# Ledger of designs, part 118: VH-VL binders against o27280

Target 1, 266 residues: o27280
Amino acid sequence: MDSMNVPEVLEIKRIVEESESVKTFIFSWDFRREVRPGQFVMVWDFRDEKPMSVSLIDPVRSEIGISIRRVGEFTDRVHGLSEGDLLGIRGPYGRGFELMGRDILLVGGGIGMAPLAALADEATARGMRVDALVAARTADELLFLDRLEAAGVNISTCTDDGSCGFKGFAHERLLTLEENHDMAAVCGPEPMMFQVMRILDERDVPAQLSLERYMKCAVGICGQCCLDDTGFRVCAEGPVFWSQELSRVREFGRYRRDPAGRRVPW

## First folded at step 3 (VH-VL)

Design x11 (framework fv_libevitug)
Fold by ESMFold2-Fast, scan of step 3:
Structure x11 (fold): chain C 266 residues (1-266), chain A 123 residues (1-123), chain B 110 residues (1-110)
Amino acid sequence: as target 1 above (266 residues)
Amino acid sequence: QVQLQQSGPGLVKPSQTLSLTCAISGDSVSSYSAAWNWIRQSPSRGLEWLGRTYYRSKWYSDYAVSVKSRITINPDTSKNQFSLQLNSVTPEDTAVYYCARDHGEYSSSFDYWGQGTLVTVSS
Amino acid sequence: QSVLTQPPSASGTPGQRVTISCSGSSSNIGDNYVYWYQQLPGTAPKLLIYSNNQRPSGVPDRFSGSKSGTSASLAITGLQAEDEADYYCQSYDDSLSGYVFGGGTKLTVL
């Protein structure tokens, strides 16, 4: 609680290689500090600090996991680390997913499956029926399939190149799946999430979407984390938002802003 | 008040090993917040990063692909310094060699540089 | 030649505004911070801008940086004679797993 704003130096207990570009770093965790699926932590390598979603929450083993894609200098440095090395962890932060109903749909693109994998574990532990649509560019970039299968999740896959499952994009695959879900949780590239949200809205399925935009402050003190039109601060009021909240944001899924504040289409 | 002081020979014959040392004051070579780099500059290739060493519970080194097979960058904690060894040199290795720190204070920028050492590779 | 592309030269007169561009790709500038260094004749490069647009202590506010997509720019306002130097941009390249530099721009104050 009091230490939430100061990085705690933790030893990397285990590393799971999820793909050539993604690793999950596992740490011992004191669950007197609660962590929920959809929350993130700040990972500090003693030179820079970046937000990362929690992808494993295991109170039985007293472990958390953080899945990191190798994109950029910070993540390349972290990927070079080994079991026994140290990282600073600060948090957790943000609003987690809420589970409701009995039948849920998870739609994940690329690394967006990370927070959804943690959610799948909690949902299956509660006895919910979980369908997961796992999307990636190619078969070797599909993440967490073995873990989802072990949890009892009903898995559908799609790849842009058709190397595994449906050939096409997540929203195209979603159109061929059953419409009977009590809620959905979605995480992945913003254009994908926008298309998925529209389909779920037409089906009257309430959806929660995780916006893992690049955050410039960990505690939401600065306005650069805000969304257009609503003033939502991603790190304070997100990263998880209901589709009804996002449907009123003209920016979501349609354009982003450059450093000058100019609109740039996706 | 960080200073990097370079030492080593200015002339090396083709096929031999180039060896340079960078002595550090005002910081520890084993500081978690820092990495220790070698960068060279030549008219034909411009500024070229060669590699780095850094401490994070154990020592790590990263090397540029172009030199990886013949380069070693080693720390010496007892002398608070680090060194460059470049094997099998050719005239194309003629350059001004700099040591440099990258540090978390300025988002891993090269914030302090040594004075530079002109190394000429000739027979 | 260099991974990041800069114009080889730029010029201005005292008091003028000058900009120096730096162009890369999604694997370097697109994903990573951009840094700028000033090199006076016979000296080591000196950090001028870090994290796209931040100034270290001691660098005048006449110097500013910006980044848009896969390109970056260094702006110098109120150009002074002592600004005559070589300027280098630098980033990190994901595919190379290493640092990359621009070819440098020789700024002449006329």
Scores: ipSAE 0.025, ipTM 0.606, lowest interface PAE 8.0, mean pLDDT 86

Design x12 (framework fv_libevitug)
Fold by ESMFold2-Fast, scan of step 3:
Structure x12 (fold): chain C 266 residues (1-266), chain A 122 residues (1-122), chain B 110 residues (1-110)
Amino acid sequence: as target 1 above (266 residues)
Amino acid sequence: QVQLQQSGPGLVKPSQTLSLTCAISGDSVSSYSAAWNWIRQSPSRGLEWLGRTYYRSKWYSDYAVSVKSRITINPDTSKNQFSLQLNSVTPEDTAVYYCAKGDWYSEYFDYWGQGTLVTVSS
Amino acid sequence: QSVLTQPPSASGTPGQRVTISCSGSSSNIGSNYVYWYQQLPGTAPKLLIYSNNQRPSGVPDRFSGSKSGTSASLAITGLQAEDEADYYCQSYDDSLSGYVFGGGTKLTVL
């Protein structure tokens, strides 16, 4: 078993409450083990293990952050932890985002803003101009606005209910924004990402999209990380894909498959 | 509203190339909401999907396995049309050929051309 | 031969219910959505039902679709003379990596 495949037990150094449902857990990190925006780690609470994207990469402070939304039993238990408690961290895994050009558009929905926050830090550090479209259901679910503002990011917001910024969905807001970017990075619910990808493709903006699905591929079990037509495995070939790659996947943004192989809507 | 108009020869000799064109009005061939399909209909095989072309940052084409080795479907953005070329035709390729628009999101065909009867005989 | 199996004919009288079946396998109907087309004599097929049971704008609610296992059906209630046409089912086949159609059902309104 390689050291990459064995969880390292780390102390929770700091917890940042991002919203009522999202917390960022910060750990000291040895950057001999490189981490890039868009990569994920397996988080182990000594009972279950789940994949989580890295949301903070800070080599100056020797820290990484992992942002976790409360959506089930595992995440509820992790949210109950305090500074000083221990979690197992294994990884990083997957391919991260690639940066090119001078200008980047980030489009994040809900917790999908987490890996994009780490990318915003790297893009800003490289001297790129960063525009971010931050989308959520309600104003209190918009994430990382203060962090993005501190980094000098140009921020647009939208909420489904109109409680902050544009009233509507990310793709509707995107249609009203400036079209000129060298690249884009997108992360959020698949239906949102599909609509955003369509607009970016029409504008000839190269886009990378992050598919965060529950996976057990890192431990040799893989059912849910396989994509339909291409046989892509999110944990092995993703989670970050170029829009060109995803345009070949019939299920992206339209449906998923149950264990019997049947199509089910998102 | 989308309209599709087909043109091409109604008679092709065996071993030659069948060439048909579908002119599009009411939409752009490079529309992101569209996939442009060729479907044929014969008494012996019924309806057969042959392939499609669509634009997603670049042009893609997908083909039915049964014809993949001898078929090409190409867009022409300057004329707002797309074409079918089917090489090495045999009498089994005799059919009414339809062009049809599919929706990128949907896997159905919502607008069809008028159909062109193509007879392959010597 | 068609990949999906339909009865070659069906008939009914005005006002009655007619059902047209479409049978496939696990690689097509069992794993994918089903679509239905109406073809009037001398015309191209017209989309009638999409995604198993949805109607396009302008299609009367007399037409409905359903899917169970590897089979699907089209139901026409309140049958009218104008419904006399050929009906085709369509799905996608994972093994063939392409769209597949039924052989068609000629509906006669008596």
Scores: ipSAE 0.006, ipTM 0.506, lowest interface PAE 9.1, mean pLDDT 85

Design x13 (framework fv_libevitug)
Fold by ESMFold2-Fast, scan of step 3:
Structure x13 (fold): chain C 266 residues (1-266), chain A 122 residues (1-122), chain B 110 residues (1-110)
Amino acid sequence: as target 1 above (266 residues)
Amino acid sequence: QVQLQQSGPGLVKPSQTLSLTCAISGDSVSSYSAAWNWIRQSPSRGLEWLGRTYYRSKWYSDYAVSVKSRITINPDTSKNQFSLQLNSVTPEDTAVYYCAKGDLWSEYFDYWGQGTLVTVSS
Amino acid sequence: QSVLTQPPSASGTPGQRVTISCSGSSSNIGSNYVYWYQQLPGTAPKLLIYSNNQRPSGVPDRFSGSKSGTSASLAITGLQAEDEADYYCQSYDDSLSGYVFGGGTKLTVL
């Protein structure tokens, strides 16, 4: 029996309201099943199943957290649930982040901060120095700032509209920061990640990027992600990729394809 | 200003290995966005991309399917150059060989070497 | 044979408009950008147009590119004697996982 492919019905232990549109659902977890920052689970509301990144990994309290942004019918239904209600959870799935060196940089956009918050907890627990650049369209979409601060993370913020921190995009803020990092981890909108990756490559900082569109591919749901221009099977190894892997993927950050296979610019 | 200077033999016998080098000035062979390419030109086949090498934490090389079994493209960081080795040459490999700089984020070749005519004959 | 198809020759007189075509398939031009190179006798190719229709610094605006479906076109207006050269289109082919070129067009200025 493959236990990772069998959903377990779990009780919602606690719900944390992260913002008007984001909630973290916390479950008791048996850590005999290892889970690593950057991995995801399939969340089943007994009607539909969707992949969600793990945003909290707490072996001391025997808990995991799953952060969900309200964007459609499934997430609207899940947001309507209360403590004590049940959800089906299976996994974890996918390749998680690897920690290397002593000083790391996290660059997150919007809900992309969710898997990076779990990574920050592990890195700080290992005694690493963690700097985080947290980006969003507006101040109310900046996530996990209190949690990162409590963990001892050095935080820089930026918003597109200037409502908090630097006014501008993540890559523009990154250009104003000096580089002291052994490794970076990046998660957010693909155009943001592309620009950040270019800067980190120029600074010779190895980076890991989490591509949310590849979460479905990692469990075999999306065939469109299985091959790229180089014949590389991206869906077999996601959602986290090293920057050298993504620099070989010609479509990353430049364009996407519609259902007919046509190139659509970002 | 980037300049590419080629060197290597102009005559190679069938079944031997063709070896060419491309010396780079005005840029580093390990430059972050650079890809270092070999392209050949013959009357019968026109322009053909053969492959490239580039640096991202370690060196990578990509090769055209038509030559993949016979070709190696290698960097030399100490001399700031890169090379082409093409094994088991035939008269069909007779061409002008160019080295060229491209970019991993772009699909064009903006700087070319002078070209080296290689004749494969007995 | 070249993967992209160009006419082997084109001609015009000074001041006229000349158009050079480049035809491919869905795996190359249909899915990727097109680039154009000018090659003067005895020299290496020089980038003339990138990303379908963009000009590098120093290329006159009488050179322009366009793309529609699986075909691309290079237009030269106000043709000059100095434009006599070979012209090559280039794209990337998803099926071959590599760069592909047209067979070249020899432009003669009469």
Scores: ipSAE 0.000, ipTM 0.433, lowest interface PAE 13.7, mean pLDDT 84

Design x14 (framework fv_libevitug)
Fold by ESMFold2-Fast, scan of step 3:
Structure x14 (fold): chain C 266 residues (1-266), chain A 122 residues (1-122), chain B 110 residues (1-110)
Amino acid sequence: as target 1 above (266 residues)
Amino acid sequence: QVQLQQSGPGLVKPSQTLSLTCAISGDSVSSYSAAWNWIRQSPSRGLEWLGRTYYRSKWYSDYAVSVKSRITINPDTSKNQFSLQLNSVTPEDTAVYYCAKGDLYDEYFDYWGQGTLVTVSS
Amino acid sequence: QSVLTQPPSASGTPGQRVTISCSGSSSNIGSNYVYWYQQLPGTAPKLLIYSNNQRPSGVPDRFSGSKSGTSASLAITGLQAEDEADYYCQSYDDSLSGYVFGGGTKLTVL
């Protein structure tokens, strides 16, 4: 039995309300078990277990943070918890982001800003110049702007409804931004990531994209999670992929699978 | 606008290698959204996609299952061309061969070469 | 044999409406876009319809496409003599990891 496969019961140290629908849960963490931006953990409420990206990595305070959007029964129950309550945490799992170069671009949509916020912290701590394009449907769904500003990140925003920043989609805003970056990291809805990837490829900017949708195989079910075409296993080979890998995957940005394995458009 | 011009032998003996070249004008073989395809057409098998090559940080090639043990599709950036090599040909490889441009992220073929009839016979 | 199934022939008279069917499975048409090509004698196929129902610039609106479930159709209204050609459907097959074509339909204008 691997110790990473046994959940540790941890006390919720602090809860930060990021928006009406998103909270960050902060735990004390023993950094002898390393965590890198882009990795995920399994969160167990003693009834169900779900994968969640790590959004805060703070070795100085010995803390990690996990940002959770309210979207169903599990997340509704977790959102009902208070400081001092207990959750099981198993992991970390998956391949994290790899930093390269001096100037980087982050493009995040909605909750996809969670793993990118952790990456921004590491990149700025390494002395990198960080530009972030933060996208959401509305201004109230833009996440981590204060944290990114405090880290010294150059921030651009866009909202579908125009309530903050550029009115339009992330890829439309990206077309109006400077082209000079050594790498990019992208996380958000797959249709957004697909369009952003196309633009970055044309600019010859190597990109890493976080594709989180098949992470349940990390909990020890049959090892069945994978992408069509290439047979990539997201929990084993991802969730972070280079754009050159994803350009070969037919399902990326086009469809997903339901619990029965049936293909469903976005 | 994009134009594709094919060249290569029209007669190949059984067991030999079929080699065709497609010259590109109006676009670069290393253009990011482009995929460069070979498609053949025969009375017995109809239209059949054989494979493609494209550039993303490095060159990639994808091949149809039916031919992938015998086929190589390679770019030549210096000549702005791409080629087809099909090994160990049989009379069943007799077909009109087309090169075609596709979009890497879309699934259609919007520019086609003129076609080359290749006959495999002794 | 082709992966996608089309009738081998279709016919109509000038001014008539003709439809050409294309049948597949969940791994191709059921999960992916359908494309249609027109091939005149002695020429390469020409893209006629893309993304199920879209027309390239220069294609008359007499040509339209549709998709339902695992099947697609090409409709030609106001049939003209110059529409006499072979028509091919095309999709992507996820199980084969490659592009697939129909067997083609020879359209005769009577």
Scores: ipSAE 0.006, ipTM 0.464, lowest interface PAE 11.4, mean pLDDT 85

Design x15 (framework fv_libevitug)
Fold by ESMFold2-Fast, scan of step 3:
Structure x15 (fold): chain C 266 residues (1-266), chain A 122 residues (1-122), chain B 110 residues (1-110)
Amino acid sequence: as target 1 above (266 residues)
Amino acid sequence: QVQLQQSGPGLVKPSQTLSLTCAISGDSVSSYSAAWNWIRQSPSRGLEWLGRTYYRSKWYSDYAVSVKSRITINPDTSKNQFSLQLNSVTPEDTAVYYCAKGDLYSEYFDYWGQGTLVTVSS
Amino acid sequence: QSVLTQPPSASGTPGQRVTISCSGSSSNIGSDYVYWYQQLPGTAPKLLIYSNNQRPSGVPDRFSGSKSGTSASLAITGLQAEDEADYYCQSYDDSLSGYVFGGGTKLTVL
């Protein structure tokens, strides 16, 4: 609806520090307006706005959460805010994850665990068995382990430097895991997602992957978030795509879009 | 496995209220991710979604614009069922009415009731 | 009134490949998944394809779905007599804030 394109000014109810570089901002939410795991909102600090994935969906407490990594001027300003301060929120936007079957594998890298944490909550609430492969550069950058553990999720970790769990990349760890799942959901750096997708396709596991790309217009008009070869737009058709769709996109895993919509290597 | 069974009168007079119920087995009407839908089918309009009800800390309902002023969909947790009330019926409301289970995080209907033919006639 | 457009009929012979199209707009198929239902005479619709191209347990792999832009297609390979049915596409329309269906396609196996 049009009402989703008007920002609401919401008070920051609670801030959770997930790591040195990541915070989750929690807001009261009226669940007459549906929010699904995998959707994003536009966060407005009254100067600039940026898309952020929803990382907590809690209708029992009437709350949503948005996890933000400190990577630039906008996110630095937002990280400087305190409980009681105000942010503008538009949305939600985009296609969320679908759940099927009795068990699901989540594969997340860095901040990509944010939308997957919300998905884990929904999957466990539905009585699904949830296994999560959580990947990061170092142990200090692994996100949501306590939340996943509290939800009853079976957790495997891997770090590039070997500081926690398997030493290596997510796809290398996945190759050592023999359990199959009815479906998988994947979010993280695009090269990681590409490698994981290839393995899941070989195992005939349906996978959904979340692509978080730059966009200039939240209403899907701009075309800046288009994928090569298919015409898919992250804001209109994504950010969640099935693996069969992404396997036909030549740029997936190799290129991203800059603010002008031009391809740049990962 | 989920099974939906419909009941209600098949003949309703113009201007009266149509009332149908859908009994659920194999799932709870208050199941966290479930959405409980009414869909009708007529030769003139084909398949038409009417609305749904679902539980998220409290009960919510969504209705199609075409019927929003005349429709109510209500859960009954004690009987594990949900109902449709459609007010001020006209002959154009003659259709086969289905209840159907959907999910809040999927846009499809995976289980359907058997269907009830409702004729609006004096 | 159908919001999504399907051909009213399609036909084929046993063993043939048939396709059924479904056309929409940017507010529905262009921004959301497509679902397909099979309706045998005298029965309720049954989910055949979800999320553009996924099959529920028990649906034969001769049924497949695809989506491109604002249009979708259902393909049936190795057509069989029991495939004679009405087929409906479905999506979600952001402008209407509700589910929308195609007008249906009656498939006749000759």
Scores: ipSAE 0.000, ipTM 0.446, lowest interface PAE 14.7, mean pLDDT 83

Design x16 (framework fv_libevitug)
Fold by ESMFold2-Fast, scan of step 3:
Structure x16 (fold): chain C 266 residues (1-266), chain A 122 residues (1-122), chain B 110 residues (1-110)
Amino acid sequence: as target 1 above (266 residues)
Amino acid sequence: QVQLQQSGPGLVKPSQTLSLTCAISGDSVSSYSAAWNWIRQSPSRGLEWLGRTYYRSKWYSDYAVSVKSRITINPDTSKNQFSLQLNSVTPEDTAVYYCAKGELYSEYFDYWGQGTLVTVSS
Amino acid sequence: QSVLTQPPSASGTPGQRVTISCSGSSSNIGSNYVYWYQQLPGTAPKLLIYSNNQRPSGVPDRFSGSKSGTSASLAITGLQAEDEADYYCQSYDDSLSGYVFGGGTKLTVL
């Protein structure tokens, strides 16, 4: 438990550039600390600590990968690092995805494909049939397509501008896709996830959704991780929730909270 | 303009089931953004939220902990109404009962029915 | 009794400012929006203030709301005889997973 909660200083073994704004940082990992898709770790640059989803889990090579989008000062500093540099890592934390059935659907938007890429690897390794809907604003923001293809995933894409695949939003594309899945996993911007969840609920497909933006509370940093309707704490119950749990949350898909805890519309 | 009209008995005997109906005009009970609530008011307990029902691909209902074991709130899309059933009533359930529309993603009640006084007495 | 605490009564004269308080805890007002309702005798409550300090269309500017920490206040400036009513605050309580009301304040215009 101490080994999980004390940051371990790890050397960056390899860096993969996924796009202009996203990099995957790969570390050697001791799999005596099991990690599952949908879980996250705290990344410490010796000044600040931030939660990041695990995007690669490779027990054969004893490696994990963490994909980070450049969005502010912390991520700018981390993006400036090179192979051989050190980062503190602790965890894993949070509730991961559960796999059910034989045929699964993954729906990811932007960086939300990161935890879903790890899930795709596990699902295909179990012999499941995996369909993935990968959504982004433009073709150059679609993530992990090569990795998903290598895993044997059936890929559909959509972009807001029509530069790759279907022109439109994830939920519009989903309406044109086959309806026969035993479960779905969804990760991306909350408005996208809300619309996708509505369609999956109408199809009676049980869905799991990852609420990445609230992960900072999962290590006990603050009590502001409570969701309005249910009293769920993301740190205790999340970041992955079943659609049945989220369908009654007033906050989901309508508004977010700022650092002061105030509600801000999407 | 949304209007809510309650109907049901004004007198119920102890141990019986209280049944009230709220008829909706100017909106659909299946309106995606709406939540349909029951709230009661008594001099001893003040205003007390009892529960709600709302549509989101399927119908959902939420109930206050204090009444959860005795209460059912059901929509009726064909009649554009929703109902309250409260089992095993006691004199403590004597109150003015209101139906009220809330917005599903807001925590306030913007339209109320006129209220029905329900007396639980032998 | 009530989860949120209000004074049972308040009073003022026409033209004065009256403030009605509402006290809660971190699980309700401290974490959630506050709403205010006006109830005239023999009528249902009417929404007066939503989301701490916003007015629905038709509510005069002389009604205003505020929130600080675990407490909220309703202010009525330029008090008028027609403001004589019961006033209730309301929030959501995370620990109860439900809506909670104050005990109400009877405002008398002297």
Scores: ipSAE 0.000, ipTM 0.389, lowest interface PAE 18.3, mean pLDDT 83

Design x17 (framework fv_libevitug)
Fold by ESMFold2-Fast, scan of step 3:
Structure x17 (fold): chain C 266 residues (1-266), chain A 122 residues (1-122), chain B 110 residues (1-110)
Amino acid sequence: as target 1 above (266 residues)
Amino acid sequence: QVQLQQSGPGLVKPSQTLSLTCAISGDSVSSYRAAWNWIRQSPSRGLEWLGRTYYRSKWYSDYAVSVKSRITINPDTSKNQFSLQLNSVTPEDTAVYYCAKGDLYSEYFDYWGQGTLVTVSS
Amino acid sequence: QSVLTQPPSASGTPGQRVTISCSGSSSNIGSNYVYWYQQLPGTAPKLLIYSNNQRPSGVPDRFSGSKSGTSASLAITGLQAEDEADYYCQSYDDSLSGYVFGGGTKLTVL
């Protein structure tokens, strides 16, 4: 009876090369099945199943997009597929972003820009003013700049090596930006998100942060998401959390836990 | 350097409320990573963590299960201090009470107050 | 009673090695870091070891910590008279959602 838990086999309609290591796979989607920015789907290649954030939501064309970074065996196989090939898709799952106020800040690192690109489309469609800080190690790893510019987003960039924009980390660049946002949404490597959250908390800007490792918990796979928390069931509520929830989580930005519950550094 | 100075009554009658204050110098009670803790020590129960308060966009407090129904820890930013209120005390609450600074994302206490002996007796 | 178990006493002579144990369970030491405090008579506890085996600035190299499974140990080499104190281990307990301490070990330097 729960159709979201049965994989639908979908044809890859179009593939967009975002960078040397990132592709967006576009599928026709039946929008009777609602999907929101910040939600994810389970992608099945008929061998393994992995959670992937939705990076494009286009009701006009009846399409969704899923952006995938090549990082292991599963993603290498998926990157080898062509338009017309088939993938299994289950979902959507998880808590999506909520929009509030008039002015929103997006802070994305690497592939973390994927769910934020979908959020930028939604926010601009609602008439919000959107500022995006896009961070990566190098210029070649900055994602979705053309799409964000086309949507009317005000873009700031930073790279660790200084090859594009500010030379430094996202939190260092954020300290030089204006403090005039009603909310923020953040997605990227956990150490980056921790530093950004700290600055936004000090500025009293409510922020939502998307944690990739909690996507599996939303579908009942809990080995990667067991946390020490002081009042919240973090592993049951992801992947998007408000900063006030995360400020009470001891391990956010410091360490993670393996399936046996042991602390491991990032 | 951070210094913590405790004050409050050393004798409390059973069923009354214990109130202690910890004054902070060398740091702000609203410092981002700081967590402000109360810990007590008695011969019968050893060291016991009671709770903490800390500031982000607003104030938060966490309490040990054993005292959660009787305890309140409150900050005072204007005086740069924080306080402990423990209701309905019994002789078992007799202990040396310490305030201590921790880091919100670390599990240790790196600065301690001098300690206040509180005796609960009639 | 304390949640973490330590021997109530330990002793040694100057120059010797002394080890103090701390035993817990999977919900505390088995899953979390261990910390050690030294308490000299009439003073507050002072942080001696953090994150299982790290020393704060000013703590001599002769103090070291270790952790294996659900147990931890504090080792003191080259024991000195000034080391005579009470020693406490501390961890976090996932089941209690709070910090827990050992019962303390009184170290006597003979």
Scores: ipSAE 0.000, ipTM 0.414, lowest interface PAE 14.5, mean pLDDT 83

